VH-VL binders against Cytochrome c oxidase assembly factor 8 (COA8). Designs and how they scored, part 150

Target 1, 167 residues: Cytochrome c oxidase assembly factor 8 (COA8), of Homo sapiens (Human) (q96il0)
Amino acid sequence: APERGAERRDTAPSGVSRFCPPRKSCHDWIGPPDKYSNLRPVHFYIPENESPLEQKLRKLRQETQEWNQQFWANQNLTFSKEKEEFIHSRLKTKGLGLRTESGQKATLNAEEMADFYKEFLSKNFQKHMYYNRDWYKRNFAITFFMGKVALERIWNKLKQKQKKRSN
Below, E stands for the ipSAE of ESMFold2; O stands for the ipSAE of OpenDDE; V2 stands for 0.75 times the mean of E and O plus 0.25 times the DockQ between their complexes.

## First folded at step 9 (VH-VL)

Design o65 (from o1 with heavy chain Y110G; framework fv_pabinafusp; at its last look DockQ between E and O 0.49; V2 from the best seeds 0.00; counts 0 for: pae E 2.3 > 2)
Fold by ESMFold2, look of step 10:
Structure o65 (fold): chain C 167 residues (1-167), chain A 124 residues (1-124), chain B 112 residues (1-112)
Amino acid sequence: as target 1 above (167 residues)
Amino acid sequence: EVQLVQSGAEVKKPGESLKISCKGSGYSFTEYWLGWVRQMPGKGLEWMGDIYPDDSDTTYSEKFKVQVTISADKSISTAYLQWSSLKASDTAMYYCARQGWHYDESGPFGFDYWGQGTLVTVSS
Amino acid sequence: DIVMTQTPLSLSVTPGQPASISCRSSQSLLHSDEKTYLHWYLQKPGQSPQLLIYKVSNRFSGVPDRFSGSGSGTDFTLKISRVEAEDVGVYYCSQSEHFPYTFGQGTKVEIK
């Protein structure tokens, strides 16, 4: 059977970075910035004795992280692609090539690039507003469940510290 | 993988002090009671006491209360059993053991994981 | 202190045959939550004890189905439906209802 070859894909991969936390850890770990999103992934600890509420919280945090990673990976890719297209289009309109006589990549001056930044921000304004709304909704839910987990942990501690005494 | 690793065997003389350790890994150390159990040579098991590492709440068997001190350092997930002055009668195997519990159970379910034991020999 | 009495203290069993160990407490182990805090451990030769059965009849993770526990109040039984060579060792019952926690004197199981 042929070996599975590496395949380069232009789209951002699903999931978090390749950082591997220590096997003995009983805490969440923060890895290096992801190549595509520039966000630091959290590697979530799964306790041996994880309750349904704790699992719900962990899954909400994982899903939010994946959603956030994917958004910024896609946004960074779109920014880079549209920036190059803008430069290419403006250079062609001016009758210029994609490279200078020295072979360097032709660029636009800061004033010309300001038009791109303004256009990009305007085009993506609604998308970023929906992102911010959803980000806050997700983080509110996470904070709410963190409070519920904290109360559950207090209850479990009390159950364990209840010692039976004989009459 | 839940694991309790105890300090190595000790050979001591009567009157000497000793502190043996039990390091927990693979679980939330502060969320479980940790007990100490003595096994004298050729004899059965005897509960000495336990500690809740989160707040160092300790419970002692009355038999052992004045003979040993149970403590923990939660920052390094380690519990200790300590004698100020050993006697020949303290010669035994000493185990640490975690008291198991589950979130959907009404109460704990005994000692589910045990250390490998620390043999303490006290002889003149 | 609660005295836990095991019978027999020694048991020699032909491989493949059943074995039964009795444990009696000097006081009821039933708690007000309707659970009974009696547990069974096996200490194989040269090893630490390991949990077999908790709260009378609940099999701990990884324990073979041939082990079962039963009983109530003060009288409890551990049964091995088919003894295997790996089952040799000393079996202890234990209670965690009353302080101090106590163990039975042990039942040594051997293969003949």
Scores: ipSAE 0.430, ipTM 0.740, lowest interface PAE 2.3, mean pLDDT 85
Fold by ESMFold2-Fast, scan of step 9:
Structure o65 (fold): chain C 167 residues (1-167), chain A 124 residues (1-124), chain B 112 residues (1-112)
Amino acid sequence: as target 1 above (167 residues)
Amino acid sequence: EVQLVQSGAEVKKPGESLKISCKGSGYSFTEYWLGWVRQMPGKGLEWMGDIYPDDSDTTYSEKFKVQVTISADKSISTAYLQWSSLKASDTAMYYCARQGWHYDESGPFGFDYWGQGTLVTVSS
Amino acid sequence: DIVMTQTPLSLSVTPGQPASISCRSSQSLLHSDEKTYLHWYLQKPGQSPQLLIYKVSNRFSGVPDRFSGSGSGTDFTLKISRVEAEDVGVYYCSQSEHFPYTFGQGTKVEIK
């Protein structure tokens, strides 16, 4: 039977696009790029014998992915909207129509768009700075809990083997 | 779903070598002890030994430690049971089985999932 | 080695009636963690053994409530409150407290 891939929704300005990894999978799965964020989602494997600490780590990773997905989906929508408004305004100022003779949407050349890109980056500098700060905070927390999970796994392995040898 | 899939039936002559396999899927193969159990025709169950695949640590029943070798290749989630020289008395069904374990327990609690068995027939 | 003795060796049960199997170990199966490492397995005709009860009284995943285990120290009992056709097979008690792990000789359950 073929594997199931990602399923896209008509609109998803927040949240990660759902996808269906093979049901028998015992490892994480990476899906195709999301329609809105253009990021590949990861579906996390939930082990049969998941500890509360492992669950906390998984939830942190899932929450970080969701936050990251929401940020970029929102930024891409904002970029698209402001880009269209800028193009419309500049074409109107130049006395040009909004559509070409062939009925296609009129566009500006790369040189003309340079001002928009500079303005957009400048306007969003603080937002991107806060994104980077939160990204580092989240990854620090994930790394910390990865360390705790690793120590727990070592301890559990030792307990399991000590019990086995004491029999 | 946890599954253990064993290699197919074998027909051998006394003195021949044999290696049978047991492949685990649907769980973390390196985190559970995997055991081998023999069942002679019309008889009950006999534990042969166990292996911990993460470091290939083994435990053998005294009766079987000279007769067989237990090994594992964790890169392909497969455990093995091997004879250097088969005897007619080795004719039996051989099962692999995972020892159940839980993070809040002190150790394994019994064989929770079993392979389908490999029938080994040794005759001259 | 720990010897596991089952009684009876064979049972013929009318469908819907109860069945009881006893298991006796030659030494105590109580571990220092205060758990008793006695387990019950069922081998249906032509199939691999399957876990029914672990550590005396805990039902394994998917095992019907009609199966129950009890006992302590060296004396243990498996009870089936209402035997069904799918319960036919050989039942084994087993200990994992002492090396080597050992199994009882088995109890064959048949439908009348």
Scores: ipSAE 0.439, ipTM 0.721, lowest interface PAE 2.2, mean pLDDT 87
Fold by OpenDDE, look of step 10:
Structure o65 (fold): chain C 167 residues (1-167), chain A 124 residues (1-124), chain B 112 residues (1-112)
Amino acid sequence: as target 1 above (167 residues)
Amino acid sequence: EVQLVQSGAEVKKPGESLKISCKGSGYSFTEYWLGWVRQMPGKGLEWMGDIYPDDSDTTYSEKFKVQVTISADKSISTAYLQWSSLKASDTAMYYCARQGWHYDESGPFGFDYWGQGTLVTVSS
Amino acid sequence: DIVMTQTPLSLSVTPGQPASISCRSSQSLLHSDEKTYLHWYLQKPGQSPQLLIYKVSNRFSGVPDRFSGSGSGTDFTLKISRVEAEDVGVYYCSQSEHFPYTFGQGTKVEIK
């Protein structure tokens, strides 16, 4: 019985190029665009005196970033795969090879590709709707915690100033 | 790690102006009071004043209020101590120091981190 | 201004022996928040001051257990249970309850 070669599912290597900011940085860093998601990762600063609320905000931002990175990495992979399959199918239907006489990768015209984009958008419409919904939910939560953290910082500042004024 | 790095030693003449710097790193520069402390040669410590870098709120000792100006540039996490006209009596070591606080504690505690000091020598 | 008076101004201690430094303030350092804003610093020879004790009895991070602070109101004490060679320097009490912030005269600790 021939050993069915385990198709190495090209699991998108989770090798997010972890842009490591300088250890002495006291601010958030924006990395280069990820090769799969095309999103720029943010490395969040961790303050020495991080409050539980600040920590919660940071974690929520990190989780949301990871969620976005995964969504777009998968979406881009799916798009690329389906696009290639569409092109191959259409070329085959036309009796054309995958390469031109000049050895270049055969492509479809803009009109044919418009059909692909329309079909792809239609097929993924529900997925995008759910993504948008969840994106708003996450960002609203982040904004809410940002507000709380801002209030906490104001309060801490006022406490320090009140002590100075009472003397 | 929290660090305060001060500018190098200065040798000046009476009547000259001087601005020394203190750069904070390893913490949120805008959220801590930064003080200046003078130490004359062979003498004790004297608090001169402090600044809150977020809004540049400053407090001075009456002894130093007319003598110096404290300022900060939060964009580069740097505080400054400035004299418009130096005197021979200004010869001293000058330290910047962070006033520490914790969100779980009531009020700030002492100066938890100090710069390495800037020696200012004013001689004719 | 609040006057901080340290006693003694100099102390020569044999290694392994205890040391005690007193600090008296001209006014109470008890704040309305029920905290007392007295601090202790050590300035080692040729170095910047470092925080030892904050708010009377709290050891700062990295400060050895041999250091302890006590007191209330106007009278405070820093104790070193066993003096080591690395404890040489000038000790300062300081108050941050009243403006301007003030320091004691310093107590020079030397090894015999």
Scores: ipSAE 0.605, ipTM 0.818, lowest interface PAE 0.9, mean pLDDT 91
ESMFold2 (binder alone), look of step 10: mean pLDDT 91; pTM 0.943

Design o66 (framework fv_pabinafusp)
Fold by ESMFold2-Fast, scan of step 9:
Structure o66 (fold): chain C 167 residues (1-167), chain A 123 residues (1-123), chain B 112 residues (1-112)
Amino acid sequence: as target 1 above (167 residues)
Amino acid sequence: EVQLVQSGAEVKKPGESLKISCKGSGYSFTEYWLGWVRQMPGKGLEWMGDIYPDDSDTTYSEKFKVQVTISADKSISTAYLQWSSLKASDTAMYYCARQGWHYDEGPFYFDYWGQGTLVTVSS
Amino acid sequence: DIVMTQTPLSLSVTPGQPASISCRSSQSLLHSDEKTYLHWYLQKPGQSPQLLIYKVSNRFSGVPDRFSGSGSGTDFTLKISRVEAEDVGVYYCSQSEHFPYTFGQGTKVEIK
C-alpha cells in the first residue's frame, strides 16, 4: 500500500471545476490536499487567446508544482516510514508489544521521540538546502516571466485600442 | 462559459428616458471591447458603438453618436446603452456583443452575443 | 461606408444538399497584418446572431465542419456542404476592416 507514494507520482485534481477562485479570476482551480504531499494542487485553466509567453509561464508553474508536490510527497513518506521503524525498534528493545493491553497502538514519550526528530532533521539537512536552492531558482524564473506576461498584457491592450482607432 | 445577459423588454413613450443593460460573465470583462448592435423590425444589423470597460473608452458610429450614451460599470461586469429622449424610430431589438480578439491582433469580430432587448416606443 | 452585397438574398435547399452564399465588398478588406477582416454570422429564427466564421475561413468554436469560408480582397463565399434543419436562418457577412463596421443585407436560408 505505501508503494503508491514511493512511485514518485504527483496527483492533480481530477474532474471538472465549477469554482471561481477568490482572486477575481475563474481561470484557476485549487484542489483538495494531495494524499501524499498534503499540498493543495492548482489546476490551471487555459484561456482562449493564450499567448506563447503565457503558455510558457503556465507550463513553468505546472512543472514547479509537480516538482514541489513530488518532493514533499517523498519527504512525508520517508518521514512516516522512518518514524514507524524507529518506534517499533525502540518498543522491541524495551521488550514491549506494538499494542497496549487495551488494543491501542503503543507510543514513545516526547523525550524519546525528540532523538528521532533531531536525527531525521540532521540527516536531511543537505537535501532541504538543495530543495530551497531549487525553489528560489524556480521562483525567480516564475517572477521574471510573470513580469513579462504583465508587460505583454499591457502592450496587447494598447495594440487593441490602436488597431480599433486606426480602423 | 462566456455569457452576456441583457435586461428585459421595454415599452416606452416618445420623450421618455431609458437605460438598458448587458452583464458579462465567464470571462475577464475588462479585457474585451463590448459593442451594441441595433436591428430594426424585419431589417438587418447596424453597429452602434463599443466600450472598453477597463477605462470606459468609447467609440460611436456617427449616426448614433448624439442619440445614445454607452457606459460600463466594471465592478459588476455590466455595460449600458442609454437614451435621454426616446423617439418612435428607436423601436428595435438591441444586442450587446463581445468583440473577440487574439493576442497578436485587434478586436474585430463579435464572438458572443446577448439575447437581445426589445425596445418598443409608441404613443 | 463600405457596402456589403450578398447574393442570393433567399435560398431554398433540400436537406443534405449543398448551399453557397456570396458576399462582395465595395473595397478591399485586407489589413496591413495580412489578415482579411470578413466574418459570417447566422441568425436563427427568434434568436440572437451567432458567429460562424471569422477572418474569411476560421470556424468559430463549436461550428460544424460542414461550414467553410473562402475568398480574398472583395469577393467571399460561405459554403455549407450538407444543409441540415438547424441551418435555417438569415446569414450575414460583415466587415471590420473599415470604420464604421458594416453588415450585408442578409441571405435567408429555408428548407424545402
Scores: ipSAE 0.085, ipTM 0.594, lowest interface PAE 5.5, mean pLDDT 84

Design o67 (framework fv_pabinafusp)
Fold by ESMFold2-Fast, scan of step 9:
Structure o67 (fold): chain C 167 residues (1-167), chain A 123 residues (1-123), chain B 112 residues (1-112)
Amino acid sequence: as target 1 above (167 residues)
Amino acid sequence: EVQLVQSGAEVKKPGESLKISCKGSGYSFTEYWLGWVRQMPGKGLEWMGDIYPDDSDTTYSEKFKVQVTISADKSISTAYLQWSSLKASDTAMYYCARQGWHYDESGFYFDYWGQGTLVTVSS
Amino acid sequence: DIVMTQTPLSLSVTPGQPASISCRSSQSLLHSDEKTYLHWYLQKPGQSPQLLIYKVSNRFSGVPDRFSGSGSGTDFTLKISRVEAEDVGVYYCSQSEHFPYTFGQGTKVEIK
């Protein structure tokens, strides 16, 4: 079957880069940083005799990656948009143009930007708090299932060796 | 894609030592027993023994226990079959084969095979 | 050691006709897990053996549905519903229930 390492998504997830892992890979593959989230995606290898428990762990990790990529892609876009709006508003109030005489974007000094950062953090406090809560919950679940998978692998190894010894 | 790639053909004289190899790729090498099967010219298949690469635990057919040594180097996903002193009767094709299994099974079957290494021992 | 006996030793088949190979083991191949560890391998001329059927009746990945395995206990059969030129080779039954693992002597299948 050509499915292992050859899976295509019909649609790219919003904010997540499309990338192709090396063919014939029997390992997880780490891609380049996503344009929007700036996070490196991981393509998870599917073992040929994947157990239901291993599948559950893999899907949990894939879903967590998708959730994380979406959060940061959206957050970064929101931050950039609101930052530009704030700068434009403050420059207009000062009677300044949006571009410097050299044609580059006009910026505010650190003292002036402090107001924006305070407002942005305050406005997004609850959103970031819920993100951190969910991030910890997801990582706890992943760690728990990683432990279960490790124990299952030890058990399967013992079963294989026992079959050899009993013969 | 699971692949087992074996070393090339060997022509040896009686009394010489030999070590042939089998390199696995496309799967978790340390999680499967790897077996060796002999086929003498014009004859059938004989299971010689196998190794579990994660801890180099071996099993041997009684017939082959004193004739050969099976070993593995998991860092390079390679298993070996070795003779300290070859005999003309060792002339044969030697295959490595992965012992496949499924999580709901208690036994094994040779699911993927190497291309074989022809060993010719003659004076 | 478990002795695996195949019949016939050789057969010639007209393309499109069925073929049947029998395998008998000296002892039962049924495991306590209720599975029977009897397998069929095909070795085409100049090639390594390949897995055809595992645990009596399960076709391995990529094996055409014209191949079928059946049997229980000590008596097993491999059937090819319509033999094709690519099916030429030596067929081996094998057991992995008892140590050491053993193979039948082989059945050579040729096209008339």
Scores: ipSAE 0.122, ipTM 0.595, lowest interface PAE 4.7, mean pLDDT 85

Design o68 (framework fv_pabinafusp)
Fold by ESMFold2-Fast, scan of step 9:
Structure o68 (fold): chain C 167 residues (1-167), chain A 125 residues (1-125), chain B 112 residues (1-112)
Amino acid sequence: as target 1 above (167 residues)
Amino acid sequence: EVQLVQSGAEVKKPGESLKISCKGSGYSFTEYWLGWVRQMPGKGLEWMGDIYPDDSDTTYSEKFKVQVTISADKSISTAYLQWSSLKASDTAMYYCARQGWHYDEYSGPFYFDYWGQGTLVTVSS
Amino acid sequence: DIVMTQTPLSLSVTPGQPASISCRSSQSLLHSDEKTYLHWYLQKPGQSPQLLIYKVSNRFSGVPDRFSGSGSGTDFTLKISRVEAEDVGVYYCSQSEHFPYTFGQGTKVEIK
């Protein structure tokens, strides 16, 4: 007998959290936020009578999600690493320790951190601009195919009645 | 997992009314015609009629048109077969069955792809 | 109404041997969409009918490949290449080209 509860397992890339969907689901499900990207993954239901058009839409949505997860996981990791390096460098320049009296990591004040945020945003401006452009292109394509799938489903429902009406 | 689950066996007297049910699960209930098929004891299969649950549109075999009423409640994914006054000749196994289709077909539903377990109706005086 | 005639009405087969059931319709089952709406169902003892073959030759999900359907127009055949004990039951051909939908009278398959 086939194993249950693993059929919609997250096969996402390295570093993405895995979460099994509820059993006997016939709808898309949404998981908890990924540890690295902080985005919630969506696992798509595959209809019994999936058309080629529906399959194209599903694959487009799956690929777009994976692309989006990868982008933000990498961006968040880069941000965290560079932030820590900046703080460490500034504290060392001031002759201060890396830990507070309580043993937690030392931090800079808001005015000092403003320099880092400005530099990080400036350095990554073009990268984020290309991301936004691709994100809009992908969402436009998804919306277009969603419209085509909806029209196909309406047409298929009408076809189901065709012969009975002709009698 | 497509399933059709029918109500339990019934024992009735002639003249009594009866309503039996068929509940669909594991698919979009409103996208498929649901048919009813009669099997008299020791005999073959007879198509009685169909319903399209999305708008409760019905089609009946002439033999059964005045004998039974087919209805559906799409909010609970359930179809019904009903008699106002049973006869001894109504003693039979009654099956519900989904009419399958494929996206690339030009015509409506044409084959019974999934069947309920059947409801035995016995009418005796 | 379209009459569906099955031959034979009863068949006794030695396990592992082939079996063949014929179905003839009183009118052509070919639709204008170039599909032929002839289907085969199996009813095992004490069970509901189940779909075996739809539109002449398409095997339904989960149906073993020892079952095959063929034919055109008004003459159709269901073949079982090697009959097994679980294949015992009544086989029905059915048409859905013409309204009302009709079934053949059934062929009872038993093992010797």
Scores: ipSAE 0.178, ipTM 0.632, lowest interface PAE 4.5, mean pLDDT 84

